# Designs tried in a protein design chat: VH-VL binders against Protection of telomeres protein 1c (POT1C). Part 25

Target 1, 144 residues: Protection of telomeres protein 1c (POT1C), of Arabidopsis thaliana (Mouse-ear cress) (a9jty4)
Amino acid sequence: MAKKRDSPKLIKIKDAIKLINQEVSLIGIVLEQREPKQCRNNDWICTLRIIDDTYPSPGLTVNVYSRTLEQLPQIKNHDDMILFTRIKMQTFDSGKRVNAACSRWVSSFALFEGEDLILHADEDTSAVFVWDGTDAPPASILAK
Below, E stands for the ipSAE of ESMFold2; O stands for the ipSAE of OpenDDE; V2 stands for 0.75 times the mean of E and O plus 0.25 times the DockQ between their complexes.

## First folded at step 23 (VH-VL; framework fv_teclistamab)

Design Z3 (from W1 with heavy chain S107A; at its last look DockQ between E and O 0.79; V2 from the best seeds 0.78)
Fold by OpenDDE, look of step 23:
Structure Z3 (fold): chain C 144 residues (1-144), chain A 125 residues (1-125), chain B 108 residues (1-108)
Amino acid sequence: as target 1 above (144 residues)
Amino acid sequence: QLQLQESGPGLVKPSETLSLTCTVSGDSISSSSYYWGWIRQPPGKGLEWIGEIYHSGSTYYNPSLKSRVTISVDTSKNQFSLKLSSVTAADTAVYYCARETTFDEWAGDYWFDYWGQGTLVTVSS
Amino acid sequence: SYVLTQPPSVSVAPGQTARITCGGNNIGYKSVHWYQQPPGQAPVVVVYYDEDRPSGIPERFSGSNSGNTATLTISRVEAGDEAVYYCQVWDSSSDHYVFGGGTKLTVL
């Protein structure tokens, strides 16, 4: 019986920060993006600070890892939204601080530009319904 | 409270081996979150990294010292050690042991967040 | 080998702002860490990962890093800030930590 890999549930940031060492899925508004840095293992890292209505300050720091610079999130606007799937919540500074890791092997992200509203996320499929504000029905998208 | 303390001879003869031990208290060396490093500082000069060790025994060394340096770890004693062979007057320095920490164990960079007080080792005949 | 360049000394009056630079080729793509070393004492990290502060370090200490220069800024300098400051990076080409030459901050 293939242990149903409990697909990480989409949760709010205020709840995610309580789930240390767990994988979670969440959506946030990008508040800050640091310049990409090269890691010790030669990968690249992009550090984002994201917020939602439950955690507007100071926000959650998410470290996004990639093999190349081009594969990192390309944040263009201050109101861009990002969906993370299976990011690992963790602590640093001897447990005093919380951040999350978006690994290139386990995690994924999807960037939404502009006024796209995420209406619903399916907990089972990690499908996200995006509404562009028009009369068109919401479109289902999967995190890549 | 985490504390690091260097110990060993303060005087070493030329061509001999400098041996130091760092005793860690307040936390376990076996933690997966940290590396353990050695840094030295010649009198009146800057800082030079010597090398580091992970609790598994994996090491990185300064390329300029690699042929002479051996760092080891003893998890049972909560200690890690430095050996520097074939010393000369140029190896006279204050030697620091330090803990390396990171913001992300996946691939983040590391910095030295806790230091010993340092121990002066003089190489003299 | 990768080299970090710091000015040998910086002088500031109390209450003023000190800026200590650390130059390196494409240092903006590296994580820069800063250490304060008071006379006769061990170094203490004051800024890590370019701009983050450890707990207990005053907000007067800040960092930035872009292009070929990282900068440690100390606002409202106090007499107790007099120390030698070192920048530090990891060099992936040689797999070792590199320190700058250190900058002596003098409070006038």
Scores: ipSAE 0.803, ipTM 0.902, lowest interface PAE 0.5, mean pLDDT 92
Fold by ESMFold2, look of step 23:
Structure Z3 (fold): chain C 144 residues (1-144), chain A 125 residues (1-125), chain B 108 residues (1-108)
Amino acid sequence: as target 1 above (144 residues)
Amino acid sequence: QLQLQESGPGLVKPSETLSLTCTVSGDSISSSSYYWGWIRQPPGKGLEWIGEIYHSGSTYYNPSLKSRVTISVDTSKNQFSLKLSSVTAADTAVYYCARETTFDEWAGDYWFDYWGQGTLVTVSS
Amino acid sequence: SYVLTQPPSVSVAPGQTARITCGGNNIGYKSVHWYQQPPGQAPVVVVYYDEDRPSGIPERFSGSNSGNTATLTISRVEAGDEAVYYCQVWDSSSDHYVFGGGTKLTVL
């Protein structure tokens, strides 16, 4: 049973890449997780590449920061999905490349594992729905 | 378009101060995206990082040189400078200035994406 | 201070693959950048952040980094790849960049 909360408005990756210097929330499939690195400030980073149905190539790079190595996302399988909340869209390489930053204070993430799950979002309500492929009513999921 | 040009004396006497200026053209030194660094290379040897400066004046220095190094920036002239005091023959090297760029300023993962041509400084009596 | 170890030289035949290593304690937790310095020229970055290539660097330049070893791999080596190659990391214990000693790549 999902608890009702005011959820962040989700957008698609194709729209997110246009919102430079803004915070967005989005869902994607993790195609790649690079080995974690310790930053110059001793925080930890892992770099993910994610896709959705609107942006299957080349994917969006998301840099995820944490205080400790253990707090980084632990991607187990190639079909894992990740929900990002309030990540910052930004550019580098003189505006030629776009990435996103998932900070350890403002942003959050949630990992989802599973097969035959279908995720849909109602953009006006900022709700996320999951279907298991049956005729049963969809279950709602709200971002924490 | 972007160009970095080292300038300064090619010959410096022992115990004196080596002083170099890097003039940046084709871009602004005041960008929040960049550090500005000095690297040297003794003849026939490898690269040694000297230090770097942010346009606000914040610096990092190689610990082995820190007591003798000052890096400064003049944003109005689009320049940054190196002073290395109390030089000896061991400080003879090609000196490079370079721009450091990043994909994310938060964590500061930087690399040198543009280098000057380098200037040889010889320390000789 | 953090130490990076590179072999002083590597020789390969044209068209073959060169592998240049950069050893360091737990270097897999550091971001590694690689620079090419042709004879008499300033260095140029060929790989940053372990495996990414700047615009204009051909795909045959690639990088990897895990455990205690980072590797620059140059496939289909050409005579024009003859240069000294340097790896570089940040040493967070004393807040400075460290370069490896350099590896001279000789073709033939």
Scores: ipSAE 0.759, ipTM 0.857, lowest interface PAE 0.8, mean pLDDT 86
ESMFold2 (binder alone), look of step 23: mean pLDDT 91; pTM 0.932

Design Z4 (from W1 with heavy chain D109E; at its last read DockQ between E and O 0.70; V2 from the best seeds 0.76)
Fold by ESMFold2, look of step 23:
Structure Z4 (fold): chain C 144 residues (1-144), chain A 125 residues (1-125), chain B 108 residues (1-108)
Amino acid sequence: as target 1 above (144 residues)
Amino acid sequence: QLQLQESGPGLVKPSETLSLTCTVSGDSISSSSYYWGWIRQPPGKGLEWIGEIYHSGSTYYNPSLKSRVTISVDTSKNQFSLKLSSVTAADTAVYYCARETTFDEWSGEYWFDYWGQGTLVTVSS
Amino acid sequence: SYVLTQPPSVSVAPGQTARITCGGNNIGYKSVHWYQQPPGQAPVVVVYYDEDRPSGIPERFSGSNSGNTATLTISRVEAGDEAVYYCQVWDSSSDHYVFGGGTKLTVL
């Protein structure tokens, strides 16, 4: 029988930063991407800063890990959006700093270019709809 | 709050074994977030990483010293130790213990965020 | 083994900006950490992960890393900044840390 998918409920960044040591799913606009680095375990990391309507400043730092450089998010534009699934909220520096980690084993991401697309997320159903600005009904590509 | 203190003999004879202990206070050596390292500095020279240990006993050693070095941990005493065998005058240095930290469990990125005061070990007859 | 190259010394006037370089082949793909060692004292990390500053380190300390050069920048240099500065990376080919040779910063 087919395995049922489950993921944490989609939440806003303002609420995510309170959920330390918990896995969350969230959507944000990518405000910054730092240059990728090779870790000492030979995985790759890039560090993103993301925002949403509830947390436009200072933004949430997300460390994204992959096996190869090419598997990291390829941010093209300042309006690009990213959906994270099952990322872990953490603190470091004696609890003074909050970040999230998108691991290559547990987490996933989906990157969407922000130009010419309108994205609507329904937090109650964890559904994401893409609308191209026409009167046509929205299409879902991220409902899981 | 965290303190690291090196201890051990300041004078060691050539061909003998150099032994140092680092006592950790204000934090637990058993945290999964930390490695515990030894770094030395010969007089007037730069820093040389010797090696490090995870609280489970897993180690990394500088390849240039690996045949002579043993690092161990005693979690019940909140201590970790360095042994360097077959010493010569070239092993005269200030020896530091230090903690390595990270920003998450997957990064594989670590840096030394706390250092002991260092202890001079002289190898001389 | 991976080689890090630092100038042996840098001199700057008080209030000016010091730039201390750390050269290495493709160092821009590595995370660089910087340590300050004042005379007679233990090292202290001043920058980690190329450009991040630990709590308690003044904002005058900053870092960058691109291509074959990482740089520690100290703006508004004070006499208290006189120290030797070391860069550090991990050498994944043989699983060990490498320190640069150190750069002595002199405030004129």
Scores: ipSAE 0.737, ipTM 0.855, lowest interface PAE 1.0, mean pLDDT 86
Fold by OpenDDE, look of step 24:
Structure Z4 (fold): chain C 144 residues (1-144), chain A 125 residues (1-125), chain B 108 residues (1-108)
Amino acid sequence: as target 1 above (144 residues)
Amino acid sequence: QLQLQESGPGLVKPSETLSLTCTVSGDSISSSSYYWGWIRQPPGKGLEWIGEIYHSGSTYYNPSLKSRVTISVDTSKNQFSLKLSSVTAADTAVYYCARETTFDEWSGEYWFDYWGQGTLVTVSS
Amino acid sequence: SYVLTQPPSVSVAPGQTARITCGGNNIGYKSVHWYQQPPGQAPVVVVYYDEDRPSGIPERFSGSNSGNTATLTISRVEAGDEAVYYCQVWDSSSDHYVFGGGTKLTVL
C-alpha cells in the first residue's frame, strides 16, 4: 500500500526549526557547502547551510545524502537557491542543535543555478532534469 | 545527565575470559539514535576500538579481535557487556564503554560523545 | 589496514597556537573526529565532523580536513589544554574505527 504522501507545503526556515522530527519542504539560499564525505554505509553526505529572509546567517544546516558523489548538489555559484522536499527536521547534540536531513529515500532537492534547474528525486524514482529556462519540458538526463 | 560506568573484575588469568558490563544512566539504551561501544587503552599506549552494539543486538567488531569478542545488550537493565575470550598479557588495558552519537539515523557520521571513566583490567597469572 | 599518523608530541607556550596533524590516505573524504584525553582521565570529544564543536567546547578549538591531512588547531593555548589528542575515522573497507597514535600536547 503506497503510504499516502501529504502534499508538500513550503514553509519558512523559522517555522521549520519548530517542527522537530517532522518532514518539511522549504526553499533557501545556499550560504555554504562542505566537502562531500563518505558515510559508514558507503553513502555520501554533503552538508549545506541555507538561509532565507526569516532565518539569517549562520543559517540552517541540511545534510544531503546520496548513493553517489555525482548525485549530491553541485553548487556552482554563490547564493544559489535550493528547494528541498520532505526533509526531516531533527535535533542532535543532546537536543541543543537543530539540523535537517535530506535522505535519498524520502527527500528530494532542486537546485537553481541562474536560469538552469536541476531536479533530483528519491532513490526509487530518482531522476535528474535540466531546465534551460524555456517553457519546454525539462530534459531527463538520469533516471533510476 | 547521561552517565556510563564500567564494572567487572580487575584481574583475569591468562586463557580465561574477560567480562565487563557498562551501566547506562540518564538515558535509555534502547534509543534509536545511538550505538554503544567499547574502547581499550593499554598502559601508556593509544586507543583501540573493540566493537559496538545497537539496541537491536546488531554488532560491529574490530577485525583483529572479532574471533574473541562478544558484545551484548540488556535493555531491561539498561546495560551492555563485553566478553573477551582467551586473554593474554596483551589484553591488559583500561577498558572504556562509550556512547556513539550521530546527526540522524541515516548512518552518516558517528562519534563518541560520552565515555565511562574506564576500568583497568590486568591479565596476570 | 587504514592508518592514521600523528606526531608523538607538540609543545607550545601559553597564549600561542597549537596545531596537531592527522595524516591518512584520502582522509579528506572521511570525517575526522578529535578527542582530548587529560592525564588519568577518559577521552572527551572536542571536534567532530572535521570542524564542528560540541556544546561546551571553547571556540579556541577548531578543525580542518583536506587531502591527506586533518588538523586540530588550538588557539590561545592554556595550561589546562595539556593532554593527549587523538584523531579518529571510520574505515569503510574494513568496517573499523581507527584511532591515531595520539599527540601529547605540552604547554611550556
Scores: ipSAE 0.864, ipTM 0.921, lowest interface PAE 0.5, mean pLDDT 91
ESMFold2 (binder alone), look of step 23: mean pLDDT 92; pTM 0.930
OpenDDE, look of step 23: ipSAE 0.830; ipTM 0.919
ESMFold2, look of step 24: ipSAE 0.730; ipTM 0.854
ESMFold2 (binder alone), look of step 24: mean pLDDT 92; pTM 0.933
ESMFold2, fold request of step 25: ipSAE 0.672, 0.690, 0.669; ipTM 0.837, 0.831, 0.821
ESMFold2 (binder alone), fold request of step 25: mean pLDDT 91, 92, 92; pTM 0.931, 0.931, 0.933
OpenDDE, fold request of step 25: ipSAE 0.838, 0.851, 0.839; ipTM 0.927, 0.928, 0.928
ESMFold2, last read: ipSAE 0.699, 0.692, 0.714; ipTM 0.836, 0.843, 0.837
ESMFold2 (binder alone), last read: mean pLDDT 92, 92, 91; pTM 0.933, 0.931, 0.932
OpenDDE, last read: ipSAE 0.836, 0.851, 0.842; ipTM 0.928, 0.930, 0.927

Design Z5 (from W1 with heavy chain G108N; at its last look DockQ between E and O 0.73; V2 from the best seeds 0.73)
Fold by ESMFold2, look of step 23:
Structure Z5 (fold): chain C 144 residues (1-144), chain A 125 residues (1-125), chain B 108 residues (1-108)
Amino acid sequence: as target 1 above (144 residues)
Amino acid sequence: QLQLQESGPGLVKPSETLSLTCTVSGDSISSSSYYWGWIRQPPGKGLEWIGEIYHSGSTYYNPSLKSRVTISVDTSKNQFSLKLSSVTAADTAVYYCARETTFDEWSNDYWFDYWGQGTLVTVSS
Amino acid sequence: SYVLTQPPSVSVAPGQTARITCGGNNIGYKSVHWYQQPPGQAPVVVVYYDEDRPSGIPERFSGSNSGNTATLTISRVEAGDEAVYYCQVWDSSSDHYVFGGGTKLTVL
């Protein structure tokens, strides 16, 4: 039986850092959020620092772009998680740093409050499930 | 190593055109990551942005100078230039060329990460 | 045109902390860049994007920006930090860069 998977393949931040000029999908815990800024073209940017179990320090900087302030990630808690889809890995500052860009045209993100949610990723990181601690089956958040 | 070098006359008569060229070495002016700008500083005063150019020829100009300023780029010589017409004594200043950089291809915010040494242009009869 | 307000001068003793302010309406929504200009020299960027430091700028230099005030902070001030410091933003209403008037830092 041929099955079409609904979710993108997630990779770990340690592997993503090596894929310069490539688009990747990954999930991480939001460690820091900087104040949003309006750009010259009236787009908005906010800068996040995220971590996972493979890259807990210094974390990965992700610049997130949107048309409006309201479309930026609204981080509430220090344990919130974010899923990025098709973000571009790049070097910055003469190659001394690796950052990622979440464009408003190609990329997307999904934000999950970590304090009251249990996230369940399968073995190959191809799906992420949300489980709220009840007896109900986990809901998939990557299979839209 | 990146270097920016201003060149042109240090003395210009009133009503004439001030012309300066910035020669870029150690990097290509055609890079899609950069704007190339002119900033001036009258003696004892602050910095005033004149304008900037992208390698394709697209420009932004200071509204207060817009009617008198032209910035151009010559990618084959790795240079960009400033012309300021109908000068007066108020245009006496040190003129800097500078590179503007950004984070990535989607960023629309820039800062001046390299400056030329500056050249004094005096407008005097 | 958007106005940036800086104090004309700040004086501190060596080893102390200097704080140079840049005031502007809703400047917290703008990216603020800071330039150091030593006497007779071209400016050099010391802080960009409110708080980021270019390679080669010592950790003593830091920045912050919220509300109507951006601040450049120089800790453990040295004589070599004597310079004029300018803040800079983009003014979207008339599509041009605005510099503050400059703050002369004097180390006593």
Scores: ipSAE 0.685, ipTM 0.840, lowest interface PAE 1.2, mean pLDDT 86
Fold by OpenDDE, look of step 23:
Structure Z5 (fold): chain C 144 residues (1-144), chain A 125 residues (1-125), chain B 108 residues (1-108)
Amino acid sequence: as target 1 above (144 residues)
Amino acid sequence: QLQLQESGPGLVKPSETLSLTCTVSGDSISSSSYYWGWIRQPPGKGLEWIGEIYHSGSTYYNPSLKSRVTISVDTSKNQFSLKLSSVTAADTAVYYCARETTFDEWSNDYWFDYWGQGTLVTVSS
Amino acid sequence: SYVLTQPPSVSVAPGQTARITCGGNNIGYKSVHWYQQPPGQAPVVVVYYDEDRPSGIPERFSGSNSGNTATLTISRVEAGDEAVYYCQVWDSSSDHYVFGGGTKLTVL
């Protein structure tokens, strides 16, 4: 009996912020990217602020961690989209604020240039369809 | 409401050991989210970090003070303490205890968000 | 040892903008935190993680960090802003919290 890996479902940001201490998958538009910083453990961190139609302000802060600077998200355009898989929702400032952590051990991300429509096809958070707005059928992609 | 309060002798003789205790109220020292630190400030001078402790007992010390500093934690009393041995006049300062917080446990980047009022310790014969 | 350099003093008139700099080698790759210390009082964090503001701190306080310089900006300065301000970082090479020398802000 293949243990149904309860892969977190793709959810909207407004719902994600309610799931503290849980792993979630979500898609957002990158609104802001802070300069990379080095952590105390020598890892690198990139802090992103992402939005969607359900949470346009102030957006969700996602901290992305990597071993090297090159492995951090390379945001090129203001309309870039990012898919996060298994990021952990958490609180800080004594519970007053919410952010998420994209850890290098558990989480993953995928960048999409432009305003491509991403459709969640199944309960599998790794399977998404990208539509470029043409008459061509949406392409299935896997989150990396 | 979180409060930190320093306590201990305000006067210490040269070569003796300075001992201070920080009593924490309003929150538990056993929280996994925080470090607990000591910072001092000589009269009319800037801030100097002394060291920190995690509730597990893990410590980090200022390299310049490491040989003389011991920080300990008593979770049952919700306190943590500072010992500084072999004191000289140079150790005269206001000593602060503080809580260290972070925005993300993975960053391991902390700042001091709550401070005690500080206690003056004078080293004099 | 890692060193943070601050000007010893900055003076501004009420309503003006004060800028306090904190210099350090590649400080842009470090997280900088700022503390306000009024006379005879304990320090209070006013900016953390370069530009984030704790609850209760006025929007007049902001921060930036790039290259070799971090800056605390205080807009519409008030008499109550008169204090010594310290920047602070973690130095990974020595596992040491480092404070700047402090900048005395005088409101004229």
Scores: ipSAE 0.779, ipTM 0.894, lowest interface PAE 0.5, mean pLDDT 92
ESMFold2 (binder alone), look of step 23: mean pLDDT 92; pTM 0.938

## First folded at step 24 (VH-VL; framework fv_teclistamab)

Design AA1 (from Z2 with heavy chain D109E; at its last fold request DockQ between E and O 0.60; V2 from the best seeds 0.75)
Fold by ESMFold2, fold request of step 25:
Structure AA1 (fold): chain C 144 residues (1-144), chain A 125 residues (1-125), chain B 108 residues (1-108)
Amino acid sequence: as target 1 above (144 residues)
Amino acid sequence: QLQLQESGPGLVKPSETLSLTCTVSGDSISSSSYYWGWIRQPPGKGLEWIGEIYHSGSTYYNPSLKSRVTISVDTSKNQFSLKLSSVTAADTAVYYCARETTFDEYSGEYWFDYWGQGTLVTVSS
Amino acid sequence: SYVLTQPPSVSVAPGQTARITCGGNNIGYKSVHWYQQPPGQAPVVVVYYDEDRPSGIPERFSGSNSGNTATLTISRVEAGDEAVYYCQVWDSSSDHYVFGGGTKLTVL
């Protein structure tokens, strides 16, 4: 069972890629994680590629920023799921490429590794669920 | 179509100021996505980064040149400029201007995606 | 300032694979960009952010970066790949870009 606080404004990746310069919230399966790098401003970045059922290829690139290396998402399994809240959709390479930025200022993420999960997102635009884990997770944990 | 064109004197006397301008055409110098940089290459030698400027006027300079270098931007002319004071023969080089791009607004990750053709500046009496 | 070390030259036969290294202390935590400079021409970026290619750069150009070594790999080398190759990183200690010394690729 779960207690619903707020419904997150989640969308599918296929729709998110059309919302350039807008903040979106979405969930995806982490397909790749690149090695973390230290930025010119001494923050840390890791680059993820995520997919969902609407956009399995090539996937969406999400750049995740943090103050420290330890605050970056720690992806452990190739099927780990990540919820992003208020990430910014954008283009680069003269509009030819789309990515998203998970800033350390307004964005957040939550990782999910298995049957037991807590769905967490930013307080203003998110639902906070505490799942007891006694049964298999719902087939559609959020709008898929 | 983006083009970067260096211009300025090809010969400068020792102790004087080297002055170059880069004219940007086919794109706006005021984009928040770009830095605008100067790189030089002495004949037969490697590349040396001189510095860069953001359209707001913010700069970074190579520490080895910082006391002698000024980079400026004129957004109304779509140009940015290099001044290097107190030159010596060691400042003889091909000077390139270049655009630096990034993949998002939060990134400190920039690389030079367009280069000018370069202009040789010789420092000689 | 931060030191990048490249071999001065690499020679490879046509059709073979060239590997050009860029050494630096903990370079694996830095983003490495690679530039090709053909004789008498301005440089052009061939790899950025360690392993990404700009549009128009053939897939036979690839990059990797881990530990203390970044590597530009050029498979199926062609005569037209003959150039000097430079790696580049940001030096956070003094807030400036550093280029490697360059590696001249000779296609035999």
Scores: ipSAE 0.739, ipTM 0.858, lowest interface PAE 0.9, mean pLDDT 86
Fold by OpenDDE, look of step 24:
Structure AA1 (fold): chain C 144 residues (1-144), chain A 125 residues (1-125), chain B 108 residues (1-108)
Amino acid sequence: as target 1 above (144 residues)
Amino acid sequence: QLQLQESGPGLVKPSETLSLTCTVSGDSISSSSYYWGWIRQPPGKGLEWIGEIYHSGSTYYNPSLKSRVTISVDTSKNQFSLKLSSVTAADTAVYYCARETTFDEYSGEYWFDYWGQGTLVTVSS
Amino acid sequence: SYVLTQPPSVSVAPGQTARITCGGNNIGYKSVHWYQQPPGQAPVVVVYYDEDRPSGIPERFSGSNSGNTATLTISRVEAGDEAVYYCQVWDSSSDHYVFGGGTKLTVL
């Protein structure tokens, strides 16, 4: 039975941080990207800080997980925008801190680099699309 | 406030089994967010990881100690335990129990955020 | 086995900055955690995930990690900072937590 996926609704970061243990979709400007790390489970992690007009610096921390280093978001410019779908809001440090997790199983992201768009899907249906800013459909580069 | 407390004999004879229990208070050991670990420190030396356990009973052990170590969990008592068999003088150390925490369930990135006060176990005839 | 290398001791005057290094092969791709152990006490995490601080840890404590070296930096060092500091990583090849040998920080 296909789990009925609720239609993703974009929300602002100020509202997302109130939805602990829920999946949310949001868009933000990338403020910072940490160097990728290999996790205990052999996945890779990339930690981003993102902001929007409702949530200024230092921004929301989003941990992005992937199977390979190449599947992580590649931030090139200071003002790149990133769309997250179905990231999980969570607390840590005994509830004192809020972050979000973009998992390779449930979540996806799209990175906007100027006129280019790179879309990453989940692990099972992961595909990379490149959009050159034209009205033509994005071209698939990688599909599992 | 979360507290961890080690308990057990402070003296063990060579070739016997070292047995310690960690009692957790202020939080449930059955939480899905944490691992529970044992670390030891010989007198005047550094820290050595012994192993860890998840509330489900899943364990990881230090490869150098794996053949002698057993870690178990008792959720009903909110405790987890360490057994180290065939002890020698080299096993004399302060033994710490600790909680392992993470920032999310996906990363497997864990660190020890709460420690017991430690208990000295001396192996001597 | 994966090995972490720390200097055995570092000395600093009050108010100065202490830097404690932790060397390891490609440690920059690993998450490094730092623990402070005062004399006769249990360790306390002061930096996790290379550079993040737990709530309650002063901003004087910071961390960095790149290449083959992680560094714990303690600015405006106080007498109370005198302790042994340990770095720690997970070695995925052996499923093993590895600690450095520890660095004794002495405040002069």
Scores: ipSAE 0.872, ipTM 0.926, lowest interface PAE 0.5, mean pLDDT 92
ESMFold2, look of step 24: ipSAE 0.724; ipTM 0.843
ESMFold2 (binder alone), look of step 24: mean pLDDT 92; pTM 0.934
ESMFold2, fold request of step 25: ipSAE 0.709, 0.680; ipTM 0.827, 0.832
ESMFold2 (binder alone), fold request of step 25: mean pLDDT 91, 91, 92; pTM 0.925, 0.931, 0.931
OpenDDE, fold request of step 25: ipSAE 0.846, 0.848, 0.848; ipTM 0.932, 0.935, 0.936

